# VHH binders against q0v8j4r314to507, part 11

Target 1, 194 residues: q0v8j4r314to507
Amino acid sequence: ASSLSFVLDTTGSMGEEINAAKIQARHIVEQRRGTPMEPTQYVLVPFHDPGFGPVFTTSDPDSFWQQLNEMHALGGGDEPEMCLSALELALLHTPPLSDIFVFTDASPKDAFLTNRVESLTQERRCRVTFLVTEDPSRAQGRARREVLSPLRFEPYEAVALASGGEVIFTEDQYIQDVAAIVGDSIADLVTLPL
Below, E stands for the ipSAE of ESMFold2; O stands for the ipSAE of OpenDDE; V2 stands for 0.75 times the mean of E and O plus 0.25 times the DockQ between their complexes.

## First folded at step 3 (VHH)

Design a8 (framework vhh_7xy4_2)
Fold by ESMFold2-Fast, scan of step 3:
Structure a8 (fold): chain B 194 residues (1-194), chain A 120 residues (1-120)
Amino acid sequence: as target 1 above (194 residues)
Amino acid sequence: QLQLVESGGGLVQPGGSLRLSCAASGFTFSYYGMAWVRQPHGKGLEYIATIYGSGSRTYYSDSVKGRFTISRDNAKNTLYLQMNSLKPEDTAMYYCATPRYFIGGYEDYKGQGTQVTVSS
């Protein structure tokens, strides 16, 4: 993989996940600086509801770290977020044969983009891994009459399957452990002869 | 299709040992960290151990440190859990966890598993 690409949910509930992403991005950058495995390009696309982007791209790890360090959680909204729009933007700016990592705690509000994003992962030959801090079996929303679909994460499953990636579900208290495993997976992917 | 098949469980006396295996297929095994989790009857999922894709690092819950060892054989696409000094409290259904069904007590892992019972 020639790029380290992050698609990052910046909604108000994402404080711990954003911090975990910052820690792991810094670790990956520091660990690979000056080695043959150093990413040639860094991509960052934030999202929330109703907005996503702008995309940030750089070949400089210090610029990437500085940009990521400016990310902060923004106020609350309904459960779904604009994840697939942000992922589409990331795919258009990520080199082929690269890995894209998505951090979110919410289902996609823009599920109508699923087929388009699947096609883009295949055309660009990029692998998409979703790190989701949510229980997909949760059926009750915040309001007493709010019902959450058990299929609400199906678009992420479809995109991951089409791209050869994975959807990883976890909880805030375990995000650091999961991020460390994801970081190791990135290292293994970069070192493979392909 | 991603597939995990756990084996090696059984009935043992306190102080005994068991080795669990998990045969993985349908994905590039060495790319992904793996975990063992367990579910005692009537309780949620409990994290036991994780191992990096390369095998370079391992982590354990406090309840099993010094007694359990997680390992993997990437050439055979197999994950292992060596369990020593077993206690009645270790009685549970044990699951090999993919990245998808990983650490958190979600109760969304409805796979096969392998039963470990520690009793006299």
Scores: ipSAE 0.000, ipTM 0.152, lowest interface PAE 15.2, mean pLDDT 73

Design a9 (framework vhh_7xy4_2)
Fold by ESMFold2-Fast, scan of step 3:
Structure a9 (fold): chain B 194 residues (1-194), chain A 120 residues (1-120)
Amino acid sequence: as target 1 above (194 residues)
Amino acid sequence: QLQLVESGGGLVQPGGSLRLSCAASGFTFSYYGMAWVRQPHGKGLEYIATISGSGSRTYYSDSVKGRFTISRDNAKNTLYLQMNSLKPEDTAMYYCATPRYDSGGYEDYKGQGTQVTVSS
């Protein structure tokens, strides 16, 4: 993959995930620097509820770092967030044959976009990996009387499956370790064309 | 375009077994989680089992744990419910359903249903 693309939940619970994304991005850049796999483009799309974007794109890793450093965890509300809208925006601005990493702790409020996003991942030939800092078996939501379905993350599973990626569930205390493993796995799976 | 057709219901004695099937069409079946729900005569809808799109995760209501098994065959676009040790209180119309993801927790039935009657 020729670009590093991050779709990042910026709700108030996401402080550790934002830090993990920064560490993972640095790790990928350093590991691939001077190799044919060095990212040629960087994409960043933030989201929460009700908003998402704007998309940020650059070919310069220093500009990418600056943009990440300006991101802050803020606010919160009910459990679902605008993840698929942000992912659609990222896909429209990500080069083909690229990997996109999504960091979130919430199910998609915009699940009606699932089929559209699936088609877009295949059209763009991009692989989407979700890092979800949540236990899918958790039943109580943030809002009063909010009951959570154990299947609430199925839209992410559908998108990951369609794109050839995966959904990884973890906890805040492990997010840095999981993000590093994901970055290493993707780097090890990338092969140079002969 | 989305269609769900349940089958396999019938009359069975207490302690017996039935296997329900749901034939799905009009969507990419393997991408979506599925559920079996039931509605006893004159009562509300009761969710009994759910399965993830890949089949790797399953969840059951306490009333059916250890007796019912949900499974799927993605190559055949078919959802199954194996029901063992049936009890009179399992008598209901059974539906296969898809989750309503935009609310995080809601699930609706989509098919016509198949009747299961457990009686001596």
Scores: ipSAE 0.006, ipTM 0.277, lowest interface PAE 9.6, mean pLDDT 75

Design b1 (framework vhh_7xy4_2)
Fold by ESMFold2-Fast, scan of step 3:
Formats: structure tokens, C-alpha cells, sequence
Structure b1 (fold): chain B 194 residues (1-194), chain A 120 residues (1-120)
């Protein structure tokens, strides 16, 4: 059994990523509704700065659709966002042995949570994959005179490594193709018991 | 399986140049940003440069700005590092890496590396 679990950055720059998540979720729901491969649980945790959550969980794909369709890009200031707080919340509500997919274009403002989140991925036996539509070589932040560290994504890499997942850096033009990989991963987890 | 194979290192005089290559396989190369990192003997990993998936943007550590140039050829699945004005302190094992495996010295997926020695 698996969930369709999304942790979704809702800052103002995230229009393409939110759209990709919606399209991929729709495809999975429509393709697998009423079949043995249907996800057993749906989880959604939105975030930006300073806010994250609330977590939304449901076993009903229509309820999940309604909630996801209410997600819109909102504001944002400096580059870092509350990703690890949202991921901690998602981990507490995601079924064990599941994949969690994080959509963001920003580094974590809450990097002090890295060790705690790593431990939670191992305790919950969840794999975390980050889809990051950001150039790690970018030096200019969103706020005027904000300088970005080349090591700013290290917390995501640490969490992904500890959980057995990965960090995928990509650009907006490829997000639809990358989202298809997410769909395939969920499909592989929704199989009949041996 | 994901593989990264570095080449192009060697012995060079101070002020000389080298071009490193990294052949990537097992993943869609153009989707991922790439990095060069180095490790001097007995020391930790040091970040050198990153490049975006499309190659449109690059970032460099202060120690190599103006001397090194990172580039990529997505049609050939190859990452490059052009190193000019080499200094003895550039002596290190050089690794290419995906972002998922290049920071902190605790991650795998970097290849065997290629040794660069700058000495007279």
C-alpha cells in the first residue's frame, strides 16, 4: 500500500510546480480509481514563510482533488521557506513504507530541523524525494541584496540520503516530465501483496 | 544505474591549465544541475562550482572565481571544468557529482575522481 503524499511550496514563484502537481495527481486518480492500484491514502501539506500546514489527509480522491485545486501561489519574501516543518508534519501523517514528494524552488529556512526530520524518515520508513525547480548555482535571492549560499540545499540532500530518496534539481520547462516520474514511482508502490 | 566517470587530471606547473571531463550515464543528464567538488589529501570536501541543468547559470567558490569555468554538453552527457592559472593549493582529487551526492563528504555516487597535482 502507498499514499499519494505531496508537500507543496505555495510561494508566489511556484505556479508551474503547483500546476504540475495538480496534473499528475489528476492522472493518477483517474487512471487508478476503483482498481487494486488506487492509492489508499492522500496527504497534502502546503508551506511557505512563515506558515506551513495544516495537513490534509483523506482516503477519498475527490476530497483530495478539491483540496489540491484550492492551492494557489501566495507572496513570499526572502528565498528560504518552511519546508522541513511541513515535511515533519507530513511524515507524522503519512502511512509507513510510503513515498513523500516535495515540490519547492527554495532552500529551508528551518534547516535546524534537519536531524529531526532524518530520524523521522527512518522511524516512519518513508522515502522522501525533493523536486526542486531551482538552479543551485543562483547567487541572487528574492529579497534585494540577499546572497544565496551554494550549500543552501544541503538539508534536503541529507534528508533524501537518510530516507533512501533523492533530490532532483530541474527547471520549469522540465517539471511536467519530472512529475511523470513521480507518477511512475507511486504506481510501483501500489501493488498487490506478494 | 547512475554512473559518473571523471577524467583529465594530471601533473601541471603553477600557472598552467587543465580541462576535466565527467561522463554521466543512467539518468536524464539535462534535468539535473551538476557540481565539481574537490578533496585535498587529508582534508574535507570543498565545493568548486555548480551549473544548472540547461547550462544557463553557473556559480563558483571564491577561491576559483575568474580562474575556473564550468560547462556542460547535454547532447554528450558530459560535464567539464576548465582550470586556468592553476596554483599549488588547487592540488586535490576532483569529483563530479549530482546535487544529491556532492555535499559534506558523507555521500556516495561521486566517481573515483581524477587527481590534479600542481607542482614544479
Amino acid sequence: as target 1 above (194 residues)
Amino acid sequence: QLQLVESGGGLVQPGGSLRLSCAASGFTFSYYGMAWVRQPHGKGLEYIATISGSGSRTYYSDSVKGRFTISRDNAKNTLYLQMNSLKPEDTAMYYCATPSYFLGGYKDYKGQGTQVTVSS
Scores: ipSAE 0.000, ipTM 0.157, lowest interface PAE 14.9, mean pLDDT 73

Design c1 (framework vhh_7pa5_2)
Fold by ESMFold2-Fast, scan of step 3:
Structure c1 (fold): chain B 194 residues (1-194), chain A 120 residues (1-120)
Amino acid sequence: as target 1 above (194 residues)
Amino acid sequence: QVQLVESGGGMVQPGGSLRLSCAASGFTFSYYGMAWVRRAPGKGPEWVSTISGSGSRTYYADSVKGRFTISRDNAKNTLYLQMNSLKPEDTALYYCATPRYFIGGYEDYWGQGTQVTVSS
């Protein structure tokens, strides 16, 4: 049950990451179209604060690309976002033995969901990889006078560890390189019987 | 498998200096930010400093600003912490960490850290 799922932070700071996700999705669609490595299902779940979703699912790569291409960075506020709620929604709509790829620059506002999401990744046997374009040592938030904990990304680390995935902290200048590496990794996993 | 090996600790008098090193392997070092974290006797882990993957951005805990300098050599997969004007309260086990790994439970996985003791 080969699926490719994107969970995408659409807050105003996410322009570079959304562009990287679009480029990577186009590469996957173009290179795997009509081949044995083609994903059988695609899932897209956007999130921000206070909202997440709606989930989009399709078996058609062109429909997936069109939906992703409609995503835009918009809005902002405090640093934390509704990432784990969006990831839970993605997990509920993603077949077992699939990869879920999360793009964000923010910690989870919904950290209370960590244990539930961990259990769900294991139940569904889905691998979750987080691409985080942020330095965990940064103390200044997006909002004026917002102070950030250096431990704010620990929920993502817990979920990634439970799922057999990864948390990759990177800079905007490297996001396309990192996304390409992860895309290549997803290609390898899709061809393997898990 | 990620492996981080710390070195350079020791005993020093207040006001002295030490340079810590961390040899990293098992991942593409230049893509990831790196951190120094310390644990004083009987206390939880305290974040000390972080450097971005490229080395262009550095961050420091208020307790060490102006005294410590974090740096990296991506060609050698090595992280450094230059510690100047050391104080007794800097006494701790110092760990090299990547934010990619859960801090606060995996010190044995990364190795034993390096002990820094500031005492007369």
Scores: ipSAE 0.000, ipTM 0.166, lowest interface PAE 14.1, mean pLDDT 74

Design c2 (framework vhh_ozoralizumab_d1)
Fold by ESMFold2-Fast, scan of step 3:
Structure c2 (fold): chain B 194 residues (1-194), chain A 120 residues (1-120)
Amino acid sequence: as target 1 above (194 residues)
Amino acid sequence: EVQLVESGGGLVQPGGSLRLSCAASGFTFSYYGMAWVRQAPGKGLEWVSTISGSGSRTKYPDSVKGRFTISRDNAKNTLYLQMNSLRPEDTAVYYCATPRYFIGGYEDYRGQGTLVTVSS
C-alpha cells in the first residue's frame, strides 16, 4: 500500500500552514480509516534554518496525528530554508507509490541538492507536491505569471516535475482550501509516472 | 516558457456539442493538473473543470456537471473539453489553465482562449 508524508517548515511565519496540515491529517485519518485508500505508513519531517529533522515514522494514524499536533511555528532568520535536505530525509523513509506534501513559505537554501532529490523521487516512485505560501498580490497578473518561475523557486518546480507532482502558490488565507488537495491527491498514487 | 494553444471554438446551435483542445508545450504536461475556465461577455472569470495530472480525478461546478467532460491525452500533450447540451449561457471565451493556479481570485497561467458562441 502507500504512505502519507508531510515535510513541514516550522519557522516562525508558518502558523497557518502548520494548522492546515493538522486539519488535513485529521480529515484523511477519519475519512480513509478502514478503506483501500488508507495510508499504511506516515512520515513527518520538520525543517527550518539551519536544521531539519528528525524524521518521525509510524504505521499508527493516531501517533501521526499526536506528533503533528505537537508541531508549532518557532524561530526565524533569513528567508531561505533547509527544505531539500528535509525532503531527502523524507524520501529515504517513504515507501514507493506515496505522496509527499511540502509546506513552506520560503525558497530552498540547499538548492545544490536539486538533482539528487529529483533522482530520489524517481527511484522511490514518490510524488512530491509543494504548497508554497507566497503573497501573489505583490505582483501584477501578467508579471506574476513570469515571477512564479523565479530562479529561487526553480528547485521546487524541478522536483515536482520529476516526481509527477506540482507547486501550488497561495496565501495564508487560502491555505486550508488549497491543502484540501492532500486528501484528493492520495487516491491518485497508482497512476504516478515512472 | 510555458505555452498553451486553445482551439475548437465556434458557433453552435443550442443543444449541440463542441470539443475544445489545448496544446501544451514548455513543461512536462503529464506531471501537472490542468483546468478550463471561461469568461462570458461583460462577466467575470468562471471555473469550468479541473483534471489531475494522471487524468484519474476530475471536478466540475454544478453549472456544467453532467454536460461537460474534461479529459487529457498525455502522450499528445493535449487537454480536452467535451461540451454537450450547450446552452446560450455557455457562450464565452474558454481558456486552458496551467498548474500554477491560485485560490481566491489571483492570476493563473492561461492561454489566448477560444470563443464559443451558442446561437443560431
Scores: ipSAE 0.000, ipTM 0.154, lowest interface PAE 14.2, mean pLDDT 73

Design c3 (framework vhh_vobarilizumab_d1)
Fold by ESMFold2-Fast, scan of step 3:
Structure c3 (fold): chain B 194 residues (1-194), chain A 119 residues (1-119)
Amino acid sequence: as target 1 above (194 residues)
Amino acid sequence: EVQLVESGGGLVQPGGSLRLSCAASGFTFSYYGMAWYRQAPGKGRELVATISSGSRTYYADSVKGRFTISRDNAKNTLYLQMNSLRPEDTAVYYCATPRYFIGGYEDYWGQGTLVTVSS
């Protein structure tokens, strides 16, 4: 039996992404409820900087929706966030053969966890898809004089590749459309890890 | 130990083409993004192009449409196909890859290969 997990960046810039995650969670829950494709467990792990978690788990889709609906964008700071730590938490609480969706607009501050997280995705046979609302070519960070590398998202690319998922870069105005396409892909059991 | 060895530089006429190669060793090449940088005489090092582990590419505005970055994971090799070369493309070209450690990351660089565009 599969699970559905959301790893959600809650920093102040993430209003549109949090809203997209809420809309897609409702869509997935409604579309799969009462079918053989219904997730047996739901997982939610928020993150920002310096914190991540706590993990929320439930077998009830309505409880999952309620918890997600309470998420709001707060705070700020420099560009990188604690994404891989949150993803590790999600993986430890997600059963095998499950999908994990990561919503963020920032590179990982905890990039040193890349190999650990890659191994964990393969060990648990979970597919990780990153929805990143950022142009990887953008050079200016959030902090004054912060210069960003176009390769700053490499840890996400590596994790997605190792897990059989993908990294999707988009703009805030398109995040709902992109999230909907990703949500629809989970409906095809032939293309998902089983 | 990470090793990056560039080759393919040389002298070429304006409008000509060159293909640069970077042979990588000492790490799992397919897991990491790769970049080409260049440094013109008397100037700082600038980013030319990147290719992610997933083969997503970025190009600096000055080279977009003229240069193509690619990789061959089976051969642990990075390429830069340079077309329609201009005198302002004259520079030492460097292959680079990010390495991660506790507290951040650092780019590792090759020794560079000289490209001269001149009549």
Scores: ipSAE 0.006, ipTM 0.356, lowest interface PAE 9.8, mean pLDDT 77

Design n1 (framework vhh_vobarilizumab_d1; at its last look DockQ between E and O 0.06; V2 from the best seeds 0.00; counts 0 for: pae E 10.6 > 2, grease 28.8 > 24.2, SAP .706 > .668, placed apart)
Fold by ESMFold2-Fast, scan of step 3:
Structure n1 (fold): chain B 194 residues (1-194), chain A 119 residues (1-119)
Amino acid sequence: as target 1 above (194 residues)
Amino acid sequence: EVQLVESGGGLVQPGGSLRLSCAASGFTFSYYAMAWYRQAPGKGRELVAGITSGGRTSYADSVKGRFTISRDNAKNTLYLQMNSLRPEDTAVYYCAARTYRVYGSYDYWGQGTLVTVSS
């Protein structure tokens, strides 16, 4: 059985970005609804810092959209967030041969989980795609004198590569265009003999 | 404008070695995670090896310990060193950039290079 999982950053730093992420997630859900790729289960895991979860699961796309629409920006102080912890939780509730989409504007505070998450994606044969609304070349964080590493998103790249997914860096105004590209690129990752 | 050009494929005997190269142009190579995929006759395309922008690597179980992925950011080139080749490694090998930049919105694939392992 296939599943579609969303891991959604709900930090206050996303502001208007969370609304764009909802539109992006809705586009992906509706793109697959009524098609042979329609999931039998949907999973949603929110995260921020210091928290993540609870997980929400349903077989009904309308219930999934209703739950997604209840997500709102809250909290957050420093740039990094608990992304990999939320992703681990999503993987534990997602069956094999599933797609997981992560929406965030921040690097992982929990980068120590990178190897564990990589192993879980391979064990479960799940594809993980990260949609990151940030410029990786940005050097200054929100805190005064905060210096951001140019390699801060490397854990996402490692997880995406191990799983056969990808990391997409974008801006709010391009999110719907990016969602269409994501759908197309996932179809290209595995060609099944008919 | 963006190009990924593979080279180094060919015919090799079982137990032999080949080194594949992928020359990248038209984008800032050092910012992209890169990967090698392959497609064998009658099978789907599969991920073989990946490397992040910072050099962290990952491998499919079938090639772990035999293949090594590496990159040279100064030359905008991705490599795959393939050792102890087996007939089951016969496939077209593709170079891919699996990370998009702001305004990039592109999924870059090379044209592929054929590797045949046979005596």
Scores: ipSAE 0.269, ipTM 0.601, lowest interface PAE 2.8, mean pLDDT 77
Fold by ESMFold2, look of step 4:
Structure n1 (fold): chain B 194 residues (1-194), chain A 119 residues (1-119)
Amino acid sequence: as target 1 above (194 residues)
Amino acid sequence: EVQLVESGGGLVQPGGSLRLSCAASGFTFSYYAMAWYRQAPGKGRELVAGITSGGRTSYADSVKGRFTISRDNAKNTLYLQMNSLRPEDTAVYYCAARTYRVYGSYDYWGQGTLVTVSS
């Protein structure tokens, strides 16, 4: 039994990313209908500073859509955030051999969890793909005068590599288009100029 | 601090060969796709060759069959072997560490090394 699992940053800047998650989920469900990869379970884990969760799990796609539609961007810090804690929770509730998609515009506040999350992705044999709408070279937070490491996204790269997934950086205006494409053929998408 | 340092550029006659190196430091080299770009005088920067973290390569049409990109993750070094060089290959060559997919990327760039192909 496979799952479609989403880890979704719900900070106040994430309105477009929440919509992108809805579009990607709809696209994946339609693509997989009637195939062996059709999801039998859906998992959603929201996160924001300072919190993450709760886990929402259902076998009913309509309940999953309802939960996504009720999700709203919330206030909170813009960088960094509790992404790895939410991903760990998602991994614990996702059956093996499933895809997990992470939507965020921020680097992780909880980078100390990187090795634990890497181990969980391998133990569960789940592929983790990150869609990130932030410029990794940016040195300051959006809402506050704070200094950000240019290497702050390495935890996401490490988790993606360990799981056989990838990290995709894009802009807000393109996130919905990228989300629709990522669900189709991930290997072919890396043939664009590198 | 992230650093990419290119070396191996120089003056070469048409038909000659050069091997460029890029020494990387300040980041986990094996996590990043790497690429060579070049910029001829008065032109924009163009992709020459790329290599993923897993070793899959891609090339601009203008250099296919002549240039070979490779990486040594143990030495944190990216290479570009350039054979059968032509005057139009004259450019400053830049090493880049990048991840991108469809609509966006981020890059770390070197300072560049000049390759001049002329009689």
Scores: ipSAE 0.000, ipTM 0.287, lowest interface PAE 10.6, mean pLDDT 77
Fold by OpenDDE, look of step 4:
Structure n1 (fold): chain B 194 residues (1-194), chain A 119 residues (1-119)
Amino acid sequence: as target 1 above (194 residues)
Amino acid sequence: EVQLVESGGGLVQPGGSLRLSCAASGFTFSYYAMAWYRQAPGKGRELVAGITSGGRTSYADSVKGRFTISRDNAKNTLYLQMNSLRPEDTAVYYCAARTYRVYGSYDYWGQGTLVTVSS
């Protein structure tokens, strides 16, 4: 892969996920160093309701780590969030044939971008993997909210499917383990036909 | 035991049509996204078409307008209608099942069915 890209939900509920992403990013970078899979580019795109971006791009893994390390969970985060917008930015700034990892605990507010993002993944031949966690605080709040449809995550499923990636649901307590598994799966590259 | 069994492959002339089927068992079919992949001789495995659990479809650019993926949840069967076949479509076609992975879950693959497009 020519690049490693992270799309991170930075809402207040994402503390553990962000930490998991940091750990995983470090691990992935370390694992790929000195190998044919070493990234030549690193991309980082945060999103926070209602904002997303900016895009951070660097060829220096140390700079990437510094930027990632400064990210923290801040503020409120009622789903849905502008995930696909952030993902679009990541795709636009990520070299072809790269892996993109998305960390979020929310469905996409911008589901109308699904087809565009699908097309972009195919054009760029990037594989997108979503790590989706449950927000315990939202679960408690959900007692008051209408039962959210499981299909609210279908845009993620569609994008993952189109790109050869996947959507992984997990709990906060397991996010570190799950993130590690995603890092290990990088060796199984599924190519998209041009 | 999870099983995906492909069928419908064979020899066809350029411009011809085939319909592939994938019979699924051992899991809740309706909860899974499904996909067709193919692998040509000497090439890597590539995505051909996908369909979400909700029925949203996606296609590789090379097959858009020619192939149609569909599913019958009542029959636990995935289909790939292939029209206007070309020699470059020659490959082993694989059925795959994907879902929102819960920790510890994996994708499932069939054994594949050979499609040969030749005059």
Scores: ipSAE 0.151, ipTM 0.615, lowest interface PAE 3.1, mean pLDDT 88
ESMFold2 (binder alone), look of step 4: mean pLDDT 85; pTM 0.866

